# VH-VL binders against GTPase-activating protein rrc-1 (rrc-1): the designs that were tried, part 18

Target 1, 194 residues: GTPase-activating protein rrc-1 (rrc-1), of Caenorhabditis elegans (q20498r280to473)
Amino acid sequence: LELTDLYMRTGKKVPVIVEKCCASIEDQGIVTGIYRQCGIQSNIQRLRAKFDSGAEPDLHEFGQRDIYSVSSLLKQYFRQLPNPLFTYQAYPKLIEAFEKEDSLSEKVESLRFSLETMPEAHYRTAKFLMEHLTRLCKSKSLTDMTSKNLAIVWSPNLFRPPPTLNGADTHLLSGLNVHTAICDFFIENSESLF
Key: E = the ipSAE of ESMFold2; O = the ipSAE of OpenDDE; V2 = 0.75 times the mean of E and O plus 0.25 times the DockQ between their complexes.

## First folded at step 13 (VH-VL; framework fv_refanezumab)

Design k29 (from k22 with heavy chain G105S; at its last look DockQ between E and O 0.06; V2 from the best seeds 0.00; counts 0 for: pae E 7.9 > 2, placed apart)
Fold by OpenDDE, look of step 13:
Structure k29 (fold): chain C 194 residues (1-194), chain A 121 residues (1-121), chain B 112 residues (1-112)
Amino acid sequence: as target 1 above (194 residues)
Amino acid sequence: QVQLVQSGSELKKPGASVKVSCKASGYTFTDYYMNWVRQAPGQGLEWMGEIDTNTGEPTYADDFTGRFVFSLDTSVSTAYLQISSLKAEDTAVYYCARDDFYDLSYYFDYWGQGTLVTVSS
Amino acid sequence: DIVMTQSPDSLAVSLGERATINCKSSQSVLYESNNKNYLAWYQQKPGQPPKLLIYWASTRESGVPDRFSGSGSGTDFTLTISSLQAEDVAVYYCQQYYSWPTFGQGTKLEIK
């Protein structure tokens, strides 16, 4: 289900699954390798089935037993969106803004503008997720997850080049995928961007 | 002691419906998920899905959507499997099975005795 | 879905001898975070429901004789009956629960 369709159906700008997973992870997921360590499929599948049916499973119970399945559920949710969190439409604008501007202030301004072109549901959900990841970075001493580490894990789940674009070989910056660099920038500058 | 007692064997014609019951005793019914497993004659075991005994929410395996319905009556600690539009291929023994409360383990520690459903014209 | 494949399909063993049943999963059922294998073994006698023997690949269920043991990790698992008894004649199933539950096709164990 598209984020925009979900928003129109529920009236919620941020999906409940995103809010609940992020809250659970902030509470119980301050552990080594959060978002990098994979959960077990059976737990992920059970949780996903419940959310898909409109239920709100008790993630506190799951978090106490297997927080990595909660984090994997959240990543899976974004990965399976028909239109990525950072939409196909905004994708070329975001890439251009990030590569064109050299100064921090100009880059922030250009990216902010590009982000605001996204549908409301995508923008609000992106804001929510980036703020969540920014908060997690404050606990890097406990999780070993820096903004860069989080960006490496998350960028494949949040960015996809439009089908008309062949970006597989062209989106490398300084040995890193441009998606990872942009995601890292979003995490580090979330307060200014959103 | 923990017991799962299922309803008796059924003989149905194609197109009919059947409802199998599984009554639990000896434990708190709502503390465990209830699962259904099918076994065709001379064949292996096939997981059909589960039902959350707290919420009544069912989850069906891909091959068991549409004609299969899981339900509960928590007042009598009973789970139900209903099969509609029965086909000859539905002839099998159907088991209810309990899994662990802690949702980290889909192994089944207690089983019903099974209910044979025969679909024949 | 994770496919479970047992070998052999049938096995005849003399009383008092060792019986060995193998089970392979199409992908690993080892969870790295807790280092547990999400694998169970069941015994099913004619006209009866399956009976849980082993879970977590090697933990024996309460009441199960110590001649039954499970071993293995990742994708390869083994159920061993150290000394076959007459009452052990049955079909044995492995089952993974790392994802939605799936069972092996079963191994029929008979007395030679």
Scores: ipSAE 0.890, ipTM 0.954, lowest interface PAE 0.5, mean pLDDT 95
Fold by ESMFold2, look of step 13:
Structure k29 (fold): chain C 194 residues (1-194), chain A 121 residues (1-121), chain B 112 residues (1-112)
Amino acid sequence: as target 1 above (194 residues)
Amino acid sequence: QVQLVQSGSELKKPGASVKVSCKASGYTFTDYYMNWVRQAPGQGLEWMGEIDTNTGEPTYADDFTGRFVFSLDTSVSTAYLQISSLKAEDTAVYYCARDDFYDLSYYFDYWGQGTLVTVSS
Amino acid sequence: DIVMTQSPDSLAVSLGERATINCKSSQSVLYESNNKNYLAWYQQKPGQPPKLLIYWASTRESGVPDRFSGSGSGTDFTLTISSLQAEDVAVYYCQQYYSWPTFGQGTKLEIK
């Protein structure tokens, strides 16, 4: 389900699964390799089934069993969005703004402008997620997860290049390092960008 | 009717191994986690850990990492507890107990009858 | 680990009278997002496995007589048997499942 459609159906600008998983991670997930280590697949399936049924699952007890399943579920949710978090529409503008040889302040302003072109549900969910990851970086001494490490594991779930008929996807795959770099920039500069 | 039927009592010498079985019936085995709980003579209950019946991956409580091994045979809906290098302090009743996969809770609605393992010279 | 402490360790109550068993957790077992207390009570009769009585602090399991009730919130919980019967002679355990499960030490209930 598209984020915009979910927002129109529920009136909630940030999906419940995103809110609940982020809260659980901040409560119980200050552990080594959060978001890097994979949870137990059956635990991920347990949680997903509850969210898909419309239930409001209690993540506290399950997070105690396997917090990496909560973090894995959240990444999976974003990976499976039909339109990625940073949208197909905004993708070329974001990459262009990030790669342009500008001053830091000009880059921030250009990226901010491009982010504001996204639908409200995408903008608010992106803000929520990036702020979560920024807060998590304050615990890197306990988690071993720097902003760069978080960007490495998160960027594949947040950015997809638009599909084309002429095979542009092939040459854009060679630029996957840029997804990590822009994600790292978003985490480090979230207060200025959003 | 939900049933958890455990293997019979065991009398062992120190240093031996034992394998306790817990056969489930009356429900879908892979819809529930299987847990093991120990009760030494005249004492209370200790959670030993759990095993995911879909993947076979165990999780052990801190005091039970090492000599205790959980395993499954899903083809016969059976969970196993193996204890190696038995010590006299391992003398206890060992229970299997299930918790509901879908409600994400560690309360145990059905228990096996228990298996007494006695370790003595 | 969340430590569960029961009181008293043993209790003798006359037939037909009220029995009260207390359980205290070392930290809150109330998850405020769903307003549920992650606490269960079990009965263990001599020679038998434990039997689930109460979950979510106050929800009675199917088939458990109405004389059993659970109450409390946060860190302080109570199991009450409103009119003791002979078959209620057992050890009673509280158990939290807010985190990895831990049990109270048990309370032995006897007839006076």
Scores: ipSAE 0.013, ipTM 0.516, lowest interface PAE 7.9, mean pLDDT 87
ESMFold2 (binder alone), look of step 13: mean pLDDT 93; pTM 0.947

Design k30 (from k22 with heavy chain L104F; at its last look DockQ between E and O 0.43; V2 from the best seeds 0.00; counts 0 for: pae E 4.1 > 2)
Fold by ESMFold2, look of step 13:
Structure k30 (fold): chain C 194 residues (1-194), chain A 121 residues (1-121), chain B 112 residues (1-112)
Amino acid sequence: as target 1 above (194 residues)
Amino acid sequence: QVQLVQSGSELKKPGASVKVSCKASGYTFTDYYMNWVRQAPGQGLEWMGEIDTNTGEPTYADDFTGRFVFSLDTSVSTAYLQISSLKAEDTAVYYCARDDFYDFGYYFDYWGQGTLVTVSS
Amino acid sequence: DIVMTQSPDSLAVSLGERATINCKSSQSVLYESNNKNYLAWYQQKPGQPPKLLIYWASTRESGVPDRFSGSGSGTDFTLTISSLQAEDVAVYYCQQYYSWPTFGQGTKLEIK
């Protein structure tokens, strides 16, 4: 389900699964390698099914036993969105704004404009997730997860080039490297971007 | 004391349907998943799938998508297995078994006594 | 799917002697994050449903006699009955729950 469609059905701009998983990770997930270490697929599928049914599983109890399945579920949720979090539509402008050789303040302003063109559900959910990741960076001494480490594991789940952006010049394309870099920039600068 | 009590044996002809019940007692029915396990005559155990007793959502093992339907009646703490279009190879003992979602739940601490379903002309 | 293979398929042991049943998984069932092996053992006596004996590879279920013990890690596991009793005649199954559950083919234990 598209984020905008979910918002229209529920009236919530940030999906319940995102809110609950982020809260659980901030409560119990200040552990080594959070978001880097993988959970157990069957636990992830059971958790996903409960959220999809509208149930609200007790993530405090679950997280005491398997917090890495909670973090894996959240990454999987974003990876499986039909339109990625930062949308196919905003992707070219975000990449263009990020790669332009500008001052920091000009780069932030350009990215902010492009982010604000996203549908409300995407914008609010991106804001929520980036702020969550920024808060986690405050615990890097406990987790061994810097903003760069988080960007490495998160960027594949957040950015996809549009299908119309074909690989005619594939030998010159370095989009995967830029996804990590822009994700890191978003995590480090979330307060000014959102 | 936890108990899972299943319905009695069934003798069916090919093409018929059967509905096996599993009544739970001694615990809060909706706090645990219910699983179904098949054992063909002289053979080992085969997990068929589960149903979330709180949401009613079933999950089927790959070999059991189609003719097998899990359902619930939470008012009587009972899970059901329905098998349609019965075939001779469906002859087996069918067990219900529970697991605890919050204890990473796919080991089964309590089992029903089993229900023999025999399919023959 | 994780394939579980038991050995032997059948064994006969004299009363009071040690019985050993092996179980091998096609991939590790050790979850590094909690250091738990997602492996269970069941006993199925003739005409009865399976009964849980061991979970987490080595944790004995309540009411299971001390002569039953589980050991092993990763892909290789063992169920040991230290002093066989007549009532231990059964088929024994290992089962992984690291992913969707699968069972070993069973090991028939008889009195010699």
Scores: ipSAE 0.298, ipTM 0.725, lowest interface PAE 4.1, mean pLDDT 89
Fold by OpenDDE, look of step 13:
Structure k30 (fold): chain C 194 residues (1-194), chain A 121 residues (1-121), chain B 112 residues (1-112)
Amino acid sequence: as target 1 above (194 residues)
Amino acid sequence: QVQLVQSGSELKKPGASVKVSCKASGYTFTDYYMNWVRQAPGQGLEWMGEIDTNTGEPTYADDFTGRFVFSLDTSVSTAYLQISSLKAEDTAVYYCARDDFYDFGYYFDYWGQGTLVTVSS
Amino acid sequence: DIVMTQSPDSLAVSLGERATINCKSSQSVLYESNNKNYLAWYQQKPGQPPKLLIYWASTRESGVPDRFSGSGSGTDFTLTISSLQAEDVAVYYCQQYYSWPTFGQGTKLEIK
């Protein structure tokens, strides 16, 4: 289901699954390798089935038992969006804005503008997720997950080049995937960008 | 002791419906998921899906969507499997089996005795 | 879906001898976080439901004789009956639960 369609159906700018998973992870997921460690597929599948049916499983109880499946569920949710969180439409604008500007202030301004061109559901959900990841970075001493580490894990789930674009040559920037660099920038500057 | 007791054998014609019951006793019904497993004559075991005994929410395996419906009556600790528009291929023994929550895994420690459903013209 | 493949499909073993059944999964059922293998073994006798023998690949269910043992990790697992008894004649199934449950095709064990 498209993120915008879900918003139109439910009236919620951020999907319930995203809010619930992020809350659970902030509460119980301050552990080594959060978002990097994979969960158990059967648990992920069971949770996903519940959310897809409109149910809200008790992630507090679940998180106490298997927080990595919660984090994997969240990644999977974004990965399976028909239109990625950072939309196909916004993708070229985001890449251009990130590569064009040299100064921090100009880059922030350009990216902010590009982000605001996205549909409301995508923008709000992106804001929510980046703020969540920013908060997690504050606990890097406990999780070993820096903004860069989180960006490495998350960027493949949040960015996809449009089908009409051959982005193979544009994915690498200074030995780092451009999507990872942008995602890392979003995490580090979420307060200014959103 | 833990027991799962299923309803008796059924003989149905193609196109008819059948409802199999599984009554649980000897434990708290809502503390375990209930699963359904199909076994065609002389064949192996096939997981059909599960039902959350707390919420009544069913999850079906890909091959068991549409004509198969899981339901509950928690007041009598009973799970039900309903099959509509029966086909000859639905001839099998159907088992209910319980499993624990989440990280405890989908292994089945207790089974019903099975219910033979025969579909024949 | 994870495909479970047992070998052999059938075997005959003399009373008192060792019986060995193998099970292979199409992908690993080992969870690295807790180092547990999400694999179970069942015994099914004619006209009866399956009976749980082993879970977590090597943990024996309560009441199961100690001649039954499970071993293996990742994708390769083995059920061993150290000394076959007459009552052990049955079909044996492996089952993974790392993802939605799937069973092996079964192994028919008979007395030679």
Scores: ipSAE 0.891, ipTM 0.953, lowest interface PAE 0.4, mean pLDDT 95
ESMFold2 (binder alone), look of step 13: mean pLDDT 93; pTM 0.948

Design k31 (from k22 with light chain K36E; at its last look DockQ between E and O 0.34; V2 from the best seeds 0.00; counts 0 for: pae E 3.0 > 2)
Fold by OpenDDE, look of step 13:
Structure k31 (fold): chain C 194 residues (1-194), chain A 121 residues (1-121), chain B 112 residues (1-112)
Amino acid sequence: as target 1 above (194 residues)
Amino acid sequence: QVQLVQSGSELKKPGASVKVSCKASGYTFTDYYMNWVRQAPGQGLEWMGEIDTNTGEPTYADDFTGRFVFSLDTSVSTAYLQISSLKAEDTAVYYCARDDFYDLGYYFDYWGQGTLVTVSS
Amino acid sequence: DIVMTQSPDSLAVSLGERATINCKSSQSVLYESNNENYLAWYQQKPGQPPKLLIYWASTRESGVPDRFSGSGSGTDFTLTISSLQAEDVAVYYCQQYYSWPTFGQGTKLEIK
């Protein structure tokens, strides 16, 4: 289900699954390798089925037992969006804004403008997720997850080249591809960007 | 002692419906998920899905959507499997089986005795 | 879905001898976070439901005789009956629960 369609159906600017997972992780997920360590597929599947049916499973209970399944559920949710969190439409604008500007202030302004072109559901959800990841970075001493580490893990779940663009783009072939760099920038500058 | 007692064997015609019951005793019914497993004659075991005994929310395996419905009556600690539009291929023994909480996964420590459903014209 | 494959399909063993049943999963059922294998073994006698023997690949269910043991990790698992008894004649199933539950096709164990 598209984020925009979900927003139209529920009136929620941020999906409940995103809010609940982020809250659970902030409470119980300050552990080594959060978002890097994979969860148990059966637990992820059970949780996903409940959310898809409109239920709200008790993630506090899950978090006490297997927080990595909660973090994996959240990543999976974004990965499976028909239109990625950072939309196909905004994708070329974001890439251009990030590569064009050299100064921090100009880059922030250009990216802010590009982000605001996204549908409200995507913008609000992106804001929420980036702020969540920024807060997690404050606990890097406990999790070993820096903004860069989080960006490496998250960028594949949040960015996809538009179907009109071939997958052989030079940006995808770099060691630290442009998606990871942009995601890292979003985490480090979330307060200014959103 | 923990017991799962299922309803008796059923003989149905194609197109009919059947409802199998599984009554639990000897433990708190809502502390465990209830699962359904199918076994065709001379064949192996096939997981059909589960039902959350707290919420009544069912989850079905991909091959068991549409004609299969899980339900509960928590007042009598009973789970139900309903099969509609029965086909000859639905001839099998159906088992209820409980599993523990999320982190313990889907291993089944107690089973019903099974209910044979025969679909024949 | 994770596919479970048992070997052999049938096995005949003399009384008092060792019986060995193998089970392979199409992908690992080892959870790295807790180092547990999400694998169970069941015994099914004619006209009866399956009976849980082993869970977590090697933990014996309460009441199961010591002659039954489970071993293995990742994708390769083994159920061993150290000394076959007459009452052990049955079909044995492995089952993974790392993802949605799936069972092996079963192994029929008979007395030689």
Scores: ipSAE 0.872, ipTM 0.944, lowest interface PAE 0.5, mean pLDDT 95
Fold by ESMFold2, look of step 13:
Structure k31 (fold): chain C 194 residues (1-194), chain A 121 residues (1-121), chain B 112 residues (1-112)
Amino acid sequence: as target 1 above (194 residues)
Amino acid sequence: QVQLVQSGSELKKPGASVKVSCKASGYTFTDYYMNWVRQAPGQGLEWMGEIDTNTGEPTYADDFTGRFVFSLDTSVSTAYLQISSLKAEDTAVYYCARDDFYDLGYYFDYWGQGTLVTVSS
Amino acid sequence: DIVMTQSPDSLAVSLGERATINCKSSQSVLYESNNENYLAWYQQKPGQPPKLLIYWASTRESGVPDRFSGSGSGTDFTLTISSLQAEDVAVYYCQQYYSWPTFGQGTKLEIK
């Protein structure tokens, strides 16, 4: 389900699955390689099915035994969104703003304007997720996950070029590298951007 | 006390259908997954798949997609296995078995007594 | 699919002696993230359903006598009955649950 549709149907600013998984990771997921280590597919599938049915599984109990399946589920959720978190529509402007501006201040301002064009559900969920990742970076001595490490594993799940832009010629040959860079920038500067 | 009580033995002809029931008692039915396991005469155990008793969502092992259908009636704490277009090789004992979602393992602490389905001319 | 292979297919052991049943998986069932081996053992007596004996490779289910023990890690596992009793005559199965469940072919244990 598209994030805007989910927000309209539930009244929740951030999807329950996102809130619960982030809370679980902050509670039990300050562990080596969080978001880098992969969970067990059968555990992830069962947990996903619980959320898809509208059930509210106890992630404290689940996470005591397999927190890496919780973190894997959260990444999978974002990867499978019909419109990615940072939307197809905002994608060209976000990339342009990030690559065009040389000054930190100008880059932040330009990105902020582009982020604010996103639908409210996408903006609020992006704010929630980026702030979660920023808080998680404070534990890098325990997790071995810097903002760059998190950006590497998260960016494939957050950015997709629009199908028409994806069919464009060679100017997106380095698109995956820029996705990591912009994601890292978002994590490092989330307070200023959101 | 946890119990899984299955329906009685069935004698069927090829091409018929059968519906095996598994009635649970002594625990909250919707807190556990229900699994189906097949054992052909003189053979070992085969996991057929599971059904989430809370949501009704089934998952089938690869060899059991198509003719095998899992279902529930939660009002009577009962899971069902339906086999259509029965073949002679479907002759087996069929077990229901439960597992706890939060143990994060497909190991089965309680089993039904088994239902023998015999398919012959 | 993870293939589980048991050995021997059958064995006979005198009352009071040690019985050993081996189980080998085609790939590791150790999840290094939580350090657990996703392996269970079942006992099936003639005309009865299987009964859980051991899970997580070495944890005894409640009510299972302490003469039953499980050991091993990764791909190689062992069920040991330290002092065989008459009621232990059964077929024993190992089962992995690292992925969708699969069972070994069974080991028939007899007296003498």
Scores: ipSAE 0.406, ipTM 0.752, lowest interface PAE 3.0, mean pLDDT 90
ESMFold2 (binder alone), look of step 13: mean pLDDT 93; pTM 0.948

Design k32 (from k22 with light chain S99N; at its last look DockQ between E and O 0.67; V2 from the best seeds 0.00; counts 0 for: pae E 2.1 > 2)
Fold by ESMFold2, look of step 14:
Structure k32 (fold): chain C 194 residues (1-194), chain A 121 residues (1-121), chain B 112 residues (1-112)
Amino acid sequence: as target 1 above (194 residues)
Amino acid sequence: QVQLVQSGSELKKPGASVKVSCKASGYTFTDYYMNWVRQAPGQGLEWMGEIDTNTGEPTYADDFTGRFVFSLDTSVSTAYLQISSLKAEDTAVYYCARDDFYDLGYYFDYWGQGTLVTVSS
Amino acid sequence: DIVMTQSPDSLAVSLGERATINCKSSQSVLYESNNKNYLAWYQQKPGQPPKLLIYWASTRESGVPDRFSGSGSGTDFTLTISSLQAEDVAVYYCQQYYNWPTFGQGTKLEIK
């Protein structure tokens, strides 16, 4: 289900699964390698099925026993969105704005314009997620996860080039570098961007 | 007392269908997953899959994704296993077994007594 | 799938003696998140369903005699019956639940 469709169905700009997983991670997920370490596949599937059915499982109880499955579920949710969080439509504008040779303040302004072109559900969910990751960076001494480390594991779940873009012809390593770099920039600058 | 009581033994011909029931008592049925486990004669145990008794959503092990259907009637706290197009190789004892979602452990503290399904021409 | 292999396939032990059953998994069932081994042991007497004996590798289920104990970690696990009783004649299964559950092939325990 697309984020915009979920928003129209529920009236919530940020999906319940995103809100609950982020809260659980901030409560119980200040652990080594959060978002880098993999959870247990059968637990992830059971938890996803609960959310898909409209149930609201107790993530405090679940997270006490298996927090890495909560973090894995959250990444999986974003990876499986039909239109990625930072949308196919905004992708070329975001890449162009990020790669332009500008001062920091000009880059922030240009990226902010591009982010504001996204549908409200995408914008609000992106704001929510980036602020979560920014807060999590305050605990890097406990998690071993810097903003760069988070960007490495998160960027593949957040950015996809449109199928009609010449990006499908882009060298894989080059595309990976820019997605990580822009994701790191978003985490470091979330307050000014959103 | 927690009990899982299964329906009686079945003798079937190849190509027929069978529906095994598992009636739960002594606990809140929708708080636990129901699992199905197969044991062919003289063989070990095989997990067939599960059903979420709260949502009704089944999950099947890879070898059981075709002719095997899990279902529920929560009004009578009962889980069902239906096997269609029976083959001789389906001859086995079929067990229901429960586990607690929040323990995050597929260890089964209570089992039904088992239902022998015999498929013979 | 995580393959569970038990040894021996069958075992004969005198009354009052110690019985030892081994179980090996094809990958570790120790989970970093909670430092627990996702391993259970079951007893199955003839004509009966399996009965849970041990979970989390070493935790005894309520009502199970203290002569039953589980040990081991990672990939190698042991069920020990410290003083064999006549009623302990059964097939014993290990089972992992680190992922979707799989069982060992079983170990038949008999009185010598």
Scores: ipSAE 0.567, ipTM 0.820, lowest interface PAE 2.1, mean pLDDT 90
Fold by OpenDDE, look of step 13:
Structure k32 (fold): chain C 194 residues (1-194), chain A 121 residues (1-121), chain B 112 residues (1-112)
Amino acid sequence: as target 1 above (194 residues)
Amino acid sequence: QVQLVQSGSELKKPGASVKVSCKASGYTFTDYYMNWVRQAPGQGLEWMGEIDTNTGEPTYADDFTGRFVFSLDTSVSTAYLQISSLKAEDTAVYYCARDDFYDLGYYFDYWGQGTLVTVSS
Amino acid sequence: DIVMTQSPDSLAVSLGERATINCKSSQSVLYESNNKNYLAWYQQKPGQPPKLLIYWASTRESGVPDRFSGSGSGTDFTLTISSLQAEDVAVYYCQQYYNWPTFGQGTKLEIK
């Protein structure tokens, strides 16, 4: 289900699954390798089925048992969006803005503008997720997850080149995928960007 | 004591439908998922899917979509398996089996006695 | 899907002797975060439903005799009956639940 369609159905700008998973992770997921360590598929699948049915599993109780399956559920949710969190439409603008501007202030301004072109549901959900990841970075001493580490894990789940673009060989910057660099920038500058 | 009691054996013709029941007792019905497992004659066990006894939401294995429907009547602690458009290859013993939530995984501690469904012209 | 393969397909063991059944998974069923193996063993006698023997690879279900034991980790597991009894004649199945549940093809255990 598209984020925009979900917003139209529920009136919620951020999906409940995203809010609940992020809250659970902030509470119980301050552990080594959060978002890097994979959960088990059986738990992920059962949790996903509950959310898809409109039910709301107790992630507080579940998180006490298996927080990594909660984090994997959240990543899977974004990965399976028909239109990525950072939309196909905004993708070229985001890449251009990031590569064109050299100064921090100009880059922030250009990216902010590009982000605001996205549908409301995508923008609000992106804002929510980036702010969540920024908060997690404050606990890097406990999790070993820096903004860069989080970006490496998350960028494949949040960015996809449009089908008309063959960017597989052209999106490498300084040995890092451009998606990872942009995601890292979003995490580090979330307060200014959103 | 925990018991899962299934309905009796069925003899059906191809194209017909069948509905198997599984009545639970001795525990809180909604505290456990209910699963269905198929076993063809002389063959092994095949997991068909599960149903959330709280929400009624079913999840089907890939090979059991379309003609297979899981349902509940929580007022009598009963789960149902309905098979439509029966085929000869649907001839098997069907079991209901319970499992607990989340981290306890899909191991099945209690089973129904099984229901033989025979499809023959 | 995770494929479970048991060996042997059939086994004949004398009364009082050790019976050993092996089970291999196509991928690991060990969850590193809790160090648990998502593997169960069942016993099925003719005309009866399966009976849970072992879960978490090595935890014996209540009421199961001590002669039954499970061992192994990752992709290789073993069910052992230390001293075969007449009532142990049955088909035994391993089952993983790391992903959606899948069963081994079964091992028929008979008395020699």
Scores: ipSAE 0.876, ipTM 0.943, lowest interface PAE 0.5, mean pLDDT 95
ESMFold2, look of step 13: ipSAE 0.557; ipTM 0.818
ESMFold2 (binder alone), look of step 13: mean pLDDT 92; pTM 0.945
ESMFold2 (binder alone), look of step 14: mean pLDDT 92; pTM 0.943
OpenDDE, look of step 14: ipSAE 0.872; ipTM 0.939

